# VH-VL binders against q9vpl3, part 150

Target 1, 224 residues: q9vpl3
Amino acid sequence: RGKINIQRPKAPHYERARVVAVTQPKYPELPKAKSCFKTRAERTQQQQENPYNEIIAREVRNWLDHSRLVAFFHLSSITADDIFRVRVQLHKQNLHLKSYGSKIIEQAVKNTRYEAIVPLFHSNHCIVFSPDPEKTAALLRIVRRVPQMVLLGGIVEETMLSRNQLVAYAQMPGLHAVQAQLVQTLSQAPGHLIQQLQAHQNSFVQVLDVHAKNQMNEETPKST
Key: E = the ipSAE of ESMFold2; O = the ipSAE of OpenDDE; V2 = 0.75 times the mean of E and O plus 0.25 times the DockQ between their complexes.

## First folded at step 6 (VH-VL)

Design t61 (framework fv_imvotamab_arm2; at its last look DockQ between E and O 0.14; V2 from the best seeds 0.00; counts 0 for: pae O 7.6 > 2, placed apart)
Fold by ESMFold2-Fast, scan of step 6:
Structure t61 (fold): chain C 224 residues (1-224), chain A 120 residues (1-120), chain B 112 residues (1-112)
Amino acid sequence: as target 1 above (224 residues)
Amino acid sequence: EVQLVQSGAEVKKPGESLKISCKGSGYSFTSYWIGWVRQMPGKGLEWMGIIYPGDSYTRYSPSFQGQVTISADKSITTAYLQWSSLKASDTAMYYCARLDYGDYEPFDYWGQGTLVTVSS
Amino acid sequence: DIVMTQTPLSSPVTLGQPASISCRSSQSLVHSDGNTYLSWLQQRPGQPPRLLIYKISYRFSGVPDRFSGSGAGTDFTLKISRVEAEDVGVYYCMQATQFPYTFGGGTKVEIK
């Protein structure tokens, strides 16, 4: 088979029970805005128990933990019908296109090995997940017809890959074991790759920030 | 392909325990939330709570906290809604529904419902 | 809790005519992730709820294009451009922006 069993949890029972105990409320909720003082523990509990962000962040962590292929894309303006059509085509290949807000992704990957990817998501973005890394070629074939989706990089067999490395991986079919070895060969030091991806995204974010600031300055109409 | 199948109708007396089920198929059960919804006879829909089967994390509506227990068994892709002691006011149709925030199709699949009748 | 208010309570319509249902939330439904988790459900007599529209205006798979959703801020609308016999049922708006998730009171669509 060789597929990752996404239903099998990685966390040991001891650590999981501890996390559940921390996140479960044992007392009536207090009005947060009216609290004069909060202990450090209560502050930490409140952050960990955010029902709106943590619910969605839990999905992101699960997809990252149980996908052997993760591809990151910048997403330009696209119609609902067009993105739905792309999602359907990807789903037929066991490729799952997901969209999450940047704040949710940041919360999901904080204090994990993937924290450095956060800058990739400061603009419009989407992520494709799959338990099957052999589908990388199918993924690239499908998205080549979608100019609104621009590949930024990805993760294959838990190894960060640049756009060019993902393209190279897609051109090398084989058995899972051989492909895993190839990924390790194509991969540069993970820290170096992440730094390069972050630098590229920071430059892109800086361009967007300048553009946004220029638009804000121009949006204030002057009668003169 | 994606389907949620619920257990059959139940007729119970006040004070009895009950556990109803919702079996997921055609998708990765541990990757999606399962929520429970109550519909009292002739009334609208009420959200009871949710579970993430991948780590068994649960969240309850304040109105249902301590009234019911939600659980899941990922080995048989089944979620459960349980009462330790039923009341006549628990008479309702109960639905399970799948939740996903990353897809463009959140709350996309619902079970057929389990009618629970509690009478003396 | 976010309160969801639907109008009208019932909408008798002539076959082939349009129907419109309004939903108003007590708070903005924009989530911190930028999405608005406002959905519309259809419940036909004796059947479970069925998703029609999600994130304000997107049609769920298999839903006819005569159904459309729109809205901004706290005001949302479901429209059926040409009501068919199979459209009889109760329609609910639902928010999943914050927990607990809440439903509107429902609007009963009937053929005159």
Scores: ipSAE 0.379, ipTM 0.682, lowest interface PAE 2.7, mean pLDDT 78
Fold by OpenDDE, look of step 6:
Structure t61 (fold): chain C 224 residues (1-224), chain A 120 residues (1-120), chain B 112 residues (1-112)
Amino acid sequence: as target 1 above (224 residues)
Amino acid sequence: EVQLVQSGAEVKKPGESLKISCKGSGYSFTSYWIGWVRQMPGKGLEWMGIIYPGDSYTRYSPSFQGQVTISADKSITTAYLQWSSLKASDTAMYYCARLDYGDYEPFDYWGQGTLVTVSS
Amino acid sequence: DIVMTQTPLSSPVTLGQPASISCRSSQSLVHSDGNTYLSWLQQRPGQPPRLLIYKISYRFSGVPDRFSGSGAGTDFTLKISRVEAEDVGVYYCMQATQFPYTFGGGTKVEIK
């Protein structure tokens, strides 16, 4: 009784192989989760001047003008659900995630101080806005958990920052904390000065006292 | 909390003028669009127009162009819808709603509605 | 103008059962920016409309997870996985891709 070689099953007869090949259930490829973000190519093809673009552009300008923190991200393959989750997390921190077409951004920033940001929007992107620049650390913390979001750069207090600069900024103590430290240091300076001045005075008084005591001892007649 | 509060119900005669209001609170009034929507009795929703209170830029539906005027006073965070001469056919519920294009949420918050009755 | 057509006009549903509403647009609702500005609104009896879903599938804040939106291009669907008593009302689809913005005719959801 020939040992069925389980490791190298004999190829079925040609006819059987054909039948098996034809009868193999073609499992429909699970519809590739359509990336919620249309590729740049898909966005650029419909160049019809839509009056709606003006409205959206106006909103973009409004966000830029009222934000003290703006961060630009490249989006890799991300699902709508993933975006929603990130949006919720950001919103809890008063961070507002927005996504606009590159043409809309271009229209929005045309002839404005923000025109320099246009080159950042050559791919799928999103923008995070915040009125609070101190939320930069929170933003980076949240985004670190989202590999699909790649930080490109940002604007903080009207200053354009590179990715590295933005990361560095997030590591700095908040302006208020620095100011508080400065005030504390400045408030301590007079105290130290007074202490130093008093120390010299006290030392001088001590020296005078010793001198006075020595004079009194010299004036005591040796009662022979 | 974001709120839109509309003026009270109006009963008017044909030919009279009317101005109804929508007051926004709980958000930056100048940063969001306000839209007006008509709902005739027992009918669906009709978009009338929108205004950006920051600069009073307006867009109208062709069906309502020249029939109504949309305006806003940003100092008191109020949007307006007005008629110069009312018709019986203007009898409807009128809603104001906020449009947030940043989050792609058109009409995310609504007023309670203003019922306008025009009867002879 | 973009015409929005909703079906059915009326949807009687048993409590706890699913409901489905269809909305078709006369033209593609894909905007030049790549987004599709289709929203679903709920209007309960005697109340103003309420936003449920925006951009086809995103739930607005406070909207229960039993509501879901799907679709692409010209065909869109709102689904309620388990209808509750509070879900009674008229549902509207709305497009904001092109001026003028237009609403569907509405679908009345009722409890059997």
Scores: ipSAE 0.017, ipTM 0.505, lowest interface PAE 7.6, mean pLDDT 83
Fold by ESMFold2, look of step 6:
Order: sequence, then C-alpha cells, then structure tokens
Structure t61 (fold): chain C 224 residues (1-224), chain A 120 residues (1-120), chain B 112 residues (1-112)
Amino acid sequence: as target 1 above (224 residues)
Amino acid sequence: EVQLVQSGAEVKKPGESLKISCKGSGYSFTSYWIGWVRQMPGKGLEWMGIIYPGDSYTRYSPSFQGQVTISADKSITTAYLQWSSLKASDTAMYYCARLDYGDYEPFDYWGQGTLVTVSS
Amino acid sequence: DIVMTQTPLSSPVTLGQPASISCRSSQSLVHSDGNTYLSWLQQRPGQPPRLLIYKISYRFSGVPDRFSGSGAGTDFTLKISRVEAEDVGVYYCMQATQFPYTFGGGTKVEIK
C-alpha cells in the first residue's frame, strides 16, 4: 500500500507560445539615482554581497568570455515589433541581443581590461554578443537598417574598438591579418580612449546618429 | 522551441542513490540558469537551488544545502539533481526551470516534472 | 529567509466573477536596484507551474489581460477580473529579490 505509488499519466508535450516570448523584448529597468542621504541599514545592505547581482554578473561575464565579438549600442525609442524583427535577424547570424543594468556590468568587468566600457551604460542601451568575430559585417549591415540602435563601439578578439574602428574592421579584406594588426595597435592606448569617450559622449552619439541615418537613406537596398 | 525535458518517474528504496536529469533544447544551454524546485505530495513549491551551466556556479537554498547536489554537463545540455542516500521524505515531484536575467523573467520555462517515490 | 504568506488558502468563485489573491512578505522585496522581484505562478491541475506575472505587475507573454498584479513593499495582490474555467488551479507568489528564493503556500482557485 503506498498512496504515492499511483502514477499520473505522462503529460503531453505542448508547444507553448515560446515564439511569441521572443516577440516582446523586455529590457531591464535602469536603476534610478538614489538620494545621497541613506539610513545605516540601507548602507549595510548595499555594502553586503548581493547574490542576485552576483548571479547576473556571472551571466554577463560568461557572455563576455565566450564572445569574440561584443557590440554596444545606444537604444532610442523603438517599437516592440521593430526590435523583435532585429532580434530575429541577429539570432539567425548567431548574434545575441541582451540588456543589463549598469551596476551589473560594473561587477561583471571588475578587474578586467574591459572596465572601460562601464560609462557606455549610463544611457538606455543594448549589447550584442557573438562567438564569431567574422559576423561583424553582418551585424553592421542588419543594424544599418535600424536607426534606433546607435553603435557606440565594441570588443573584437578581446580588444576595445571605437565605432569607426569597428566599421573599418568589418570592411577590410583579409580580416584575420588586419584584425591582428588592429588589436595590437589599439591595445597601446586604452586609458586615452576612455577619457576621449567620456569628454565627448553626447556629441559623439549625436554625430553617429546623423551619419547612420544618412547611410541608411542612401544605401538601403529596395524592399520586396 | 525552448524545451526542458526531465527524466522519467523513479521508484527507489531508502538509502539508494539517484540522479535525475533536465535536458535543455532550443536555446544556448550555457547562457541561461537552471533552477530546481520541489513539490511534496499535496504541498506547495520549494526552491532547492540554481546552477549556471556556463561555469558550474551553484547556489543552494539553506534547507537543501548538503542534502542534494546540483550539477550540469554542458556537452549534452543537461542539468542534474542528485542524492547520495535517499530518504522517504524525499518523495516528491521535482521540477527544473530556466532563468533569463537579461529579460528579468525568473523561471520562464519549466520541465514537465520528475516524480520520485522512496519507499520500502 | 523571506517568508511569503498567501491568503486565502482556497478561493471558490462563480464563473465570470472576480477573484483576488493576497501575498505578504516578511520583509520588503525592494531590491537595491529599485526593482521588486515578486512573481505569480499558475499551476493548472496535472501541469507544471507557469509564469503569470513578474516584477509585481508585468504580464508574461501569452497571459490574458484579465490577470493583473499590484502591490508594493510587503503587500501584493493578484486579481482575476472575470474568472474562466481554464483559471482553475493553484496560484503561488514567489520572491526573487534575495536568496533563498521563496514561495507562498498557494491559493486554490476553483469554480463553485
């Protein structure tokens, strides 16, 4: 006699609306600035290790560690339908669109040479990860048709590239040899890149946004 | 597309070992967390722990720390829940579920469950 | 550990009428990032749980508009505006603000 020995029938497998779960990207809420006046209990809780932040930072670190191509974008207002189309197109090329809070990014890149990327995440943003650095040209081609996504820069083969450097990398013949040369050259001045980006961040984004819109209007192939 | 398929029902005796599985498909297995949830007969849900298959990092609920082992084999996209010595009180339904922190949707996809029965 | 207390334990409702389920936490669920990681799960008879609502009030993909979540801090509510036959099952609140993740005891919704 065992009351638990009565076995239920095996549940049939159903196709849930998993395809529709991809149709609405759900970006994380950006943290709001907090008051500079905090209680003692609040400060103690903030200083204590938060396992939730550690979990998310591990996910971000895993994407960074296994992605030879990482691209950072400012994200302007975009419809759910438009971002879904972009996400599907990117996924076909093994390009993965994600978004994380800036505190999480800070924790994920702490004690790495990628600490320089943190200022890029103070605005509404998204990140594209891929294990395939040769997909840079495909990424830029897809995003060129999406003016709401403004390229800020990226990481290729573990080195940081500005927007113009990433575009140049994508357009060059013999990418392997040129890629090695670019990585060597750019690794020589990482500190100056951060100061330059911080000093001209808003102006830089505005100029790139205008340039991307002009390129889309002039070079967009005819639609079907 | 995204599926979590768990191993079949198990009938065991106290003191035996058991390893149940949760195979993920339709997504990059090493890029998402897997959590385990227990549901005892006629009872509610209890979180047991999580694993990140990308680096094998695990976190256990204090109630289950030292009682079970959570592991994963990324080469076959499978997460595991293991007991070294089962007790009658381990009789329950066990679910695996996926987490995607890039979307802030914890436990967005669930396995069908594995019924474990431990009796003489 | 954050204790999640659900009421009522059972909610028999007339088809087409509203239902309301309460969840109370032993401490604030507001995370230091400003978000509140309170979710609602639905478990229909003989099925695994499914995500219904996350971050208090965000409906998961494919969840009907008749489900809504509200609350703040320690007090949260799931409402079903017009109960349908498919809504029969057990509903759980869950917090994911801190480890260990914890669930409420469940509320059975059934048609009277």
Scores: ipSAE 0.217, ipTM 0.562, lowest interface PAE 4.6, mean pLDDT 76
ESMFold2 (binder alone), look of step 6: mean pLDDT 92; pTM 0.941

Design t62 (framework fv_imvotamab_arm2)
Fold by ESMFold2-Fast, scan of step 6:
Structure t62 (fold): chain C 224 residues (1-224), chain A 120 residues (1-120), chain B 112 residues (1-112)
Amino acid sequence: as target 1 above (224 residues)
Amino acid sequence: EVQLVQSGAEVKKPGESLKISCKGSGYSFTSYWIGWVRQMPGKGLEWMGIIYPGDSYTRYSPSFQGQVTISADKSITTAYLQWSSLKASDTAMYYCARLDYGDYEPFDYWGQGTLVTVSS
Amino acid sequence: DIVMTQTPLSSPVTLGQPASISCRSSQSLVHSDGNTYLSWLQQRPGQPPRLLIYKISWRFSGVPDRFSGSGAGTDFTLKISRVEAEDVGVYYCMQATQFPYTFGGGTKVEIK
């Protein structure tokens, strides 16, 4: 029977998804495009075509400019049905799940305060945007049911937060209380503030290195 | 509920100007591209151009560059396709469609179409 | 411009039989971001186009599982496992990897 209102039970589907995630490698499976050297050169040239990437990068900059909450995730192999379900749940909370290629993100954040996030996107990834930072708790609750999405960090009210800081933010009382606490912290002596910002950047970079699998010989960006 | 609603059918004479509309609702209008597609009677689909309402950036297909103008008004969540001087060869069904490169479902919603007839 | 070539031009099928539509691009549709922006659209008589398949093989919400997409690089296929009366119409492949976006010429699925 193919009734339009028949749905698969969530509990059996969820159980199966967990078993698959645990017992199988979490490699993203992309169709392999066997290519000769000329095709490789063409692909490299296509990646260097900044004008075309700039069209898509406009989208990334618009989301960054109009979002007070940005969360970065590593994304393991996931089915179309599962990611669609997650996107629908997020959309109901005014949370927008987006995925962009690493070169496009690099183009979008080049020469901006957010350039340090580029290493996060060396592997499979996705980003959640929202104009409402109070939705951070709802975001983490939804993602908790999606083992394929691993929180790396985020940006709240233009401030870069590590994974642990973003989790702590989600547990705090509403926006005003959090902002008052942050303002108090930032009102301390200038030397303490600069040191905290540099420590924050270094902590964020450490998270990037762990998840992006980058070598330790890379330059670590610093504030100032 | 995402929806794209287009303006009604138009009957025009050659040389007349025309502006048709595509109104978006149920989503963040400024965060998605709107593209325009032409379908001449009994023929296939052709991309005309695209606009990003967030900053009014436009790109046109080479065959439509200079033939039409695409614009958008954020305050009423509406995109437009405009001709300064219609030709009989502009007789066609015109569709608008939504797209987003960061979404997993590009071109997911289409307008119902606007039939434009140009004859003497 | 990327040229999209569809075969066959028309596909008369008996109800309940399978139908297969091929689409070939003049260039690889793999974008610099690793995605392949190849979609399939259905247009029923007198109606606007409807998205069926995106990124080669991912079925859009509400699309029956009798529709499936496959392919890589420059060669792509849309398959209908069991054609129903409501499936009559014109099917288009479309690429959004490079601007300008281009459509295939269309394949008319009709009942014999």
Scores: ipSAE 0.478, ipTM 0.740, lowest interface PAE 2.3, mean pLDDT 78

Design t63 (framework fv_imvotamab_arm2)
Fold by ESMFold2-Fast, scan of step 6:
Structure t63 (fold): chain C 224 residues (1-224), chain A 120 residues (1-120), chain B 112 residues (1-112)
Amino acid sequence: as target 1 above (224 residues)
Amino acid sequence: EVQLVQSGAEVKKPGESLKISCKGSGYSFTSYWIGWVRQMPGKGLEWMGIIYPGDSYTRYSPSFQGQVTISADKSITTAYLQWSSLKASDTAMYYCARLDYGDYEPFDYWGQGTLVTVSS
Amino acid sequence: DIVMTQTPLSSPVTLGQPASISCRSSQSLVHSDGNTYLSWLQQRPGQPPRLLIYKISKLFSGVPDRFSGSGAGTDFTLKISRVEAEDVGVYYCMQATQFPYTFGGGTKVEIK
């Protein structure tokens, strides 16, 4: 190990001191074990500099722009094999299960009317897209067999719907003008849909938090 | 069923232009990326670039930037790889492959390949 | 550019015996989203490449259970538990963590 040992530093020349102040001091090199640690600020900076975020956001925007059905789910712990089986079942119905990070979703919907959905993605999540809103009933039948997926709400024909409104839509026979009218009527129901979606998410998060705290309180204290 | 079908083999002379195609079917063409990969005879795989047909955004490998043009026509669900002036060093098998970031990730389905031979 | 180094260059194996291929990246392949976009591709003679494994260890649809992937950070392994005649071909690791996407140099698996 021949790393440079930083001695007590001499004051830099005026010009060098100015350059150091302008460029912001970088984190000093630490022993190998400690140098593996990164501050939250450093991690955030690396994430902001990642060009993939905008590229993936293009994909998300395209799905939103070209899907007449979008459904949002909370996703509990599930194996890779199980979720793959679900993707296959959904794909047969022209339903596309996608998982994107919350930061990417935020970038994709920023400055759009759908920006309000961002809070839904603070926990584990996934989204189902389809160009065919007639498949809403098929979607709900498939996910009913997947307890790890909990419906939060969705968008049908560019209209945001709560969980209950989406379930009601799924009960309509076929797809024609009457169904479109119903979707509009349901979405205009008294009460603020965005607030309702956020309240549901907050309540769900609170339930999870209470459960976690109760589990922690009930556990036998561990040694060490 | 997802399929990527590429155009047939080409034999060209140095300096000639060429445009080869990759037609997608069995999926939402505008929702997935198409990548192009070169394989020179007896050598490994080289990523050339990708296109997102939904908005025609392209990203090229630095080694291929300015040497080829990638485009797509969503009305016929077809992606293209084009040379304005071919070189003998462009002789290779060219593959198109589908990718996305919300499903299987990189290169889940591949075309059968287009052999391009450039000889004087 | 991230450089992907594969070893060995070629792997002659007896039918029914295991084969192991290593892949090392010049930089960590952990993406900012927490995923590692390391995939393994198989190319049989005269055929296009075929996806075997994605995200280090996830088996693609239709791929036999005898294939498995493991690793983390910069060091990854593809294993074939019992090599069959149809497994003859060249295997490539690839990374899609950052642009440009890069491939390993390939490992030729051959019988006898």
Scores: ipSAE 0.208, ipTM 0.603, lowest interface PAE 4.1, mean pLDDT 78

Design t64 (framework fv_imvotamab_arm2)
Fold by ESMFold2-Fast, scan of step 6:
Structure t64 (fold): chain C 224 residues (1-224), chain A 120 residues (1-120), chain B 112 residues (1-112)
Amino acid sequence: as target 1 above (224 residues)
Amino acid sequence: EVQLVQSGAEVKKPGESLKISCKGSGYSFTSYWIGWVRQMPGKGLEWMGIIYPGDSYTRYSPSFQGQVTISADKSITTAYLQWSSLKASDTAMYYCARLDYGDYEPFDYWGQGTLVTVSS
Amino acid sequence: DIVMTQTPLSSPVTLGQPASISCRSSQSLVHSDGNTYLSWLQQRPGQPPRLLIYKISNRFYGVPDRFSGSGAGTDFTLKISRVEAEDVGVYYCMQATQFPYTFGGGTKVEIK
């Protein structure tokens, strides 16, 4: 063997991971993000009670303000080793896969133009940032081989885009064509994009199935 | 190509002032925190404080509050650690390190270190 | 401040044999954002520290598969499955859950 498996693990690899998980020491504290769902009000109150959240929120705001490409993903169950391999591939393309708690994101975007993204982060999520919007095509090529990551939408040049709009953006060959498309996107009815992004969240099973089938249909053997 | 390059070794006398530097390159300097770490001869590592160059927000370890000043100049992508009056107990290796809370790159790149020797 | 305690190895490690380094925190390292900011650093003689593992078990870019991290709450372990000559050095656990960030006292790995 030799190649990194960023796809779903083979049966032997999966069984090995299960054995490791079963034999690992049990701790009383739950790992990150295993709390019961909390209301938006409860999350907001927790932010106010945690002085350290502002330190991390500064970082999130800066990434949002200075990244020309931001992509939002739903993240299904994935091993630490598999997500690490994805991070390595993304990093080589100046794409930065980040994971922040939902309350940190809420604090970071509160009273900003990005506040509308908060509902996207009520389930398992991750975000990819890049200063280079031309890397959108590279991003989508990499994540097509990772069925656990499902594109929800993004922000390009400070404009919120749905999944379909971001996919279309990735397929555009020229910078000026992309800018023209963004102007047309900005002319959309207010609030429509947020509703589309929420609909994608509510259809996880169907979206994951379609995404997996799309990757299978686009599979091409590599030439040496 | 991410690099943190620190200033050269310093030999000082007690009571003298000193400012050492940490220059970042190959990344968005204002998007990452810079932390300072002290390692006394033959001892372990101690956090001194952090700075966010994007807005110059600083936070110090209680043990170092008032003992040193951390600053940054984003126009030349450089962070600084400064003493107004050095003591013999400041003799140590000082490291700068890049910090990110977002998962992939926390504490990922370190400077080569600046040896500060304070003796009469 | 959160106190990080590391146990020394009883003897030098034989090349090709496994090594296990333990780290214990005085209180839970689960941050208010749900993450556990426990990292492992390697410092080779005369060199600056290098990141090996972050958030308990995530291997940093370029770090060999022989390094792995595990644990939760207050007890954490760094394992080297097959120690190589280049692994000689001091290994530190650190927490960034709460400021000030604190380090373990270090565990020295020497080759027999």
Scores: ipSAE 0.209, ipTM 0.603, lowest interface PAE 4.2, mean pLDDT 78

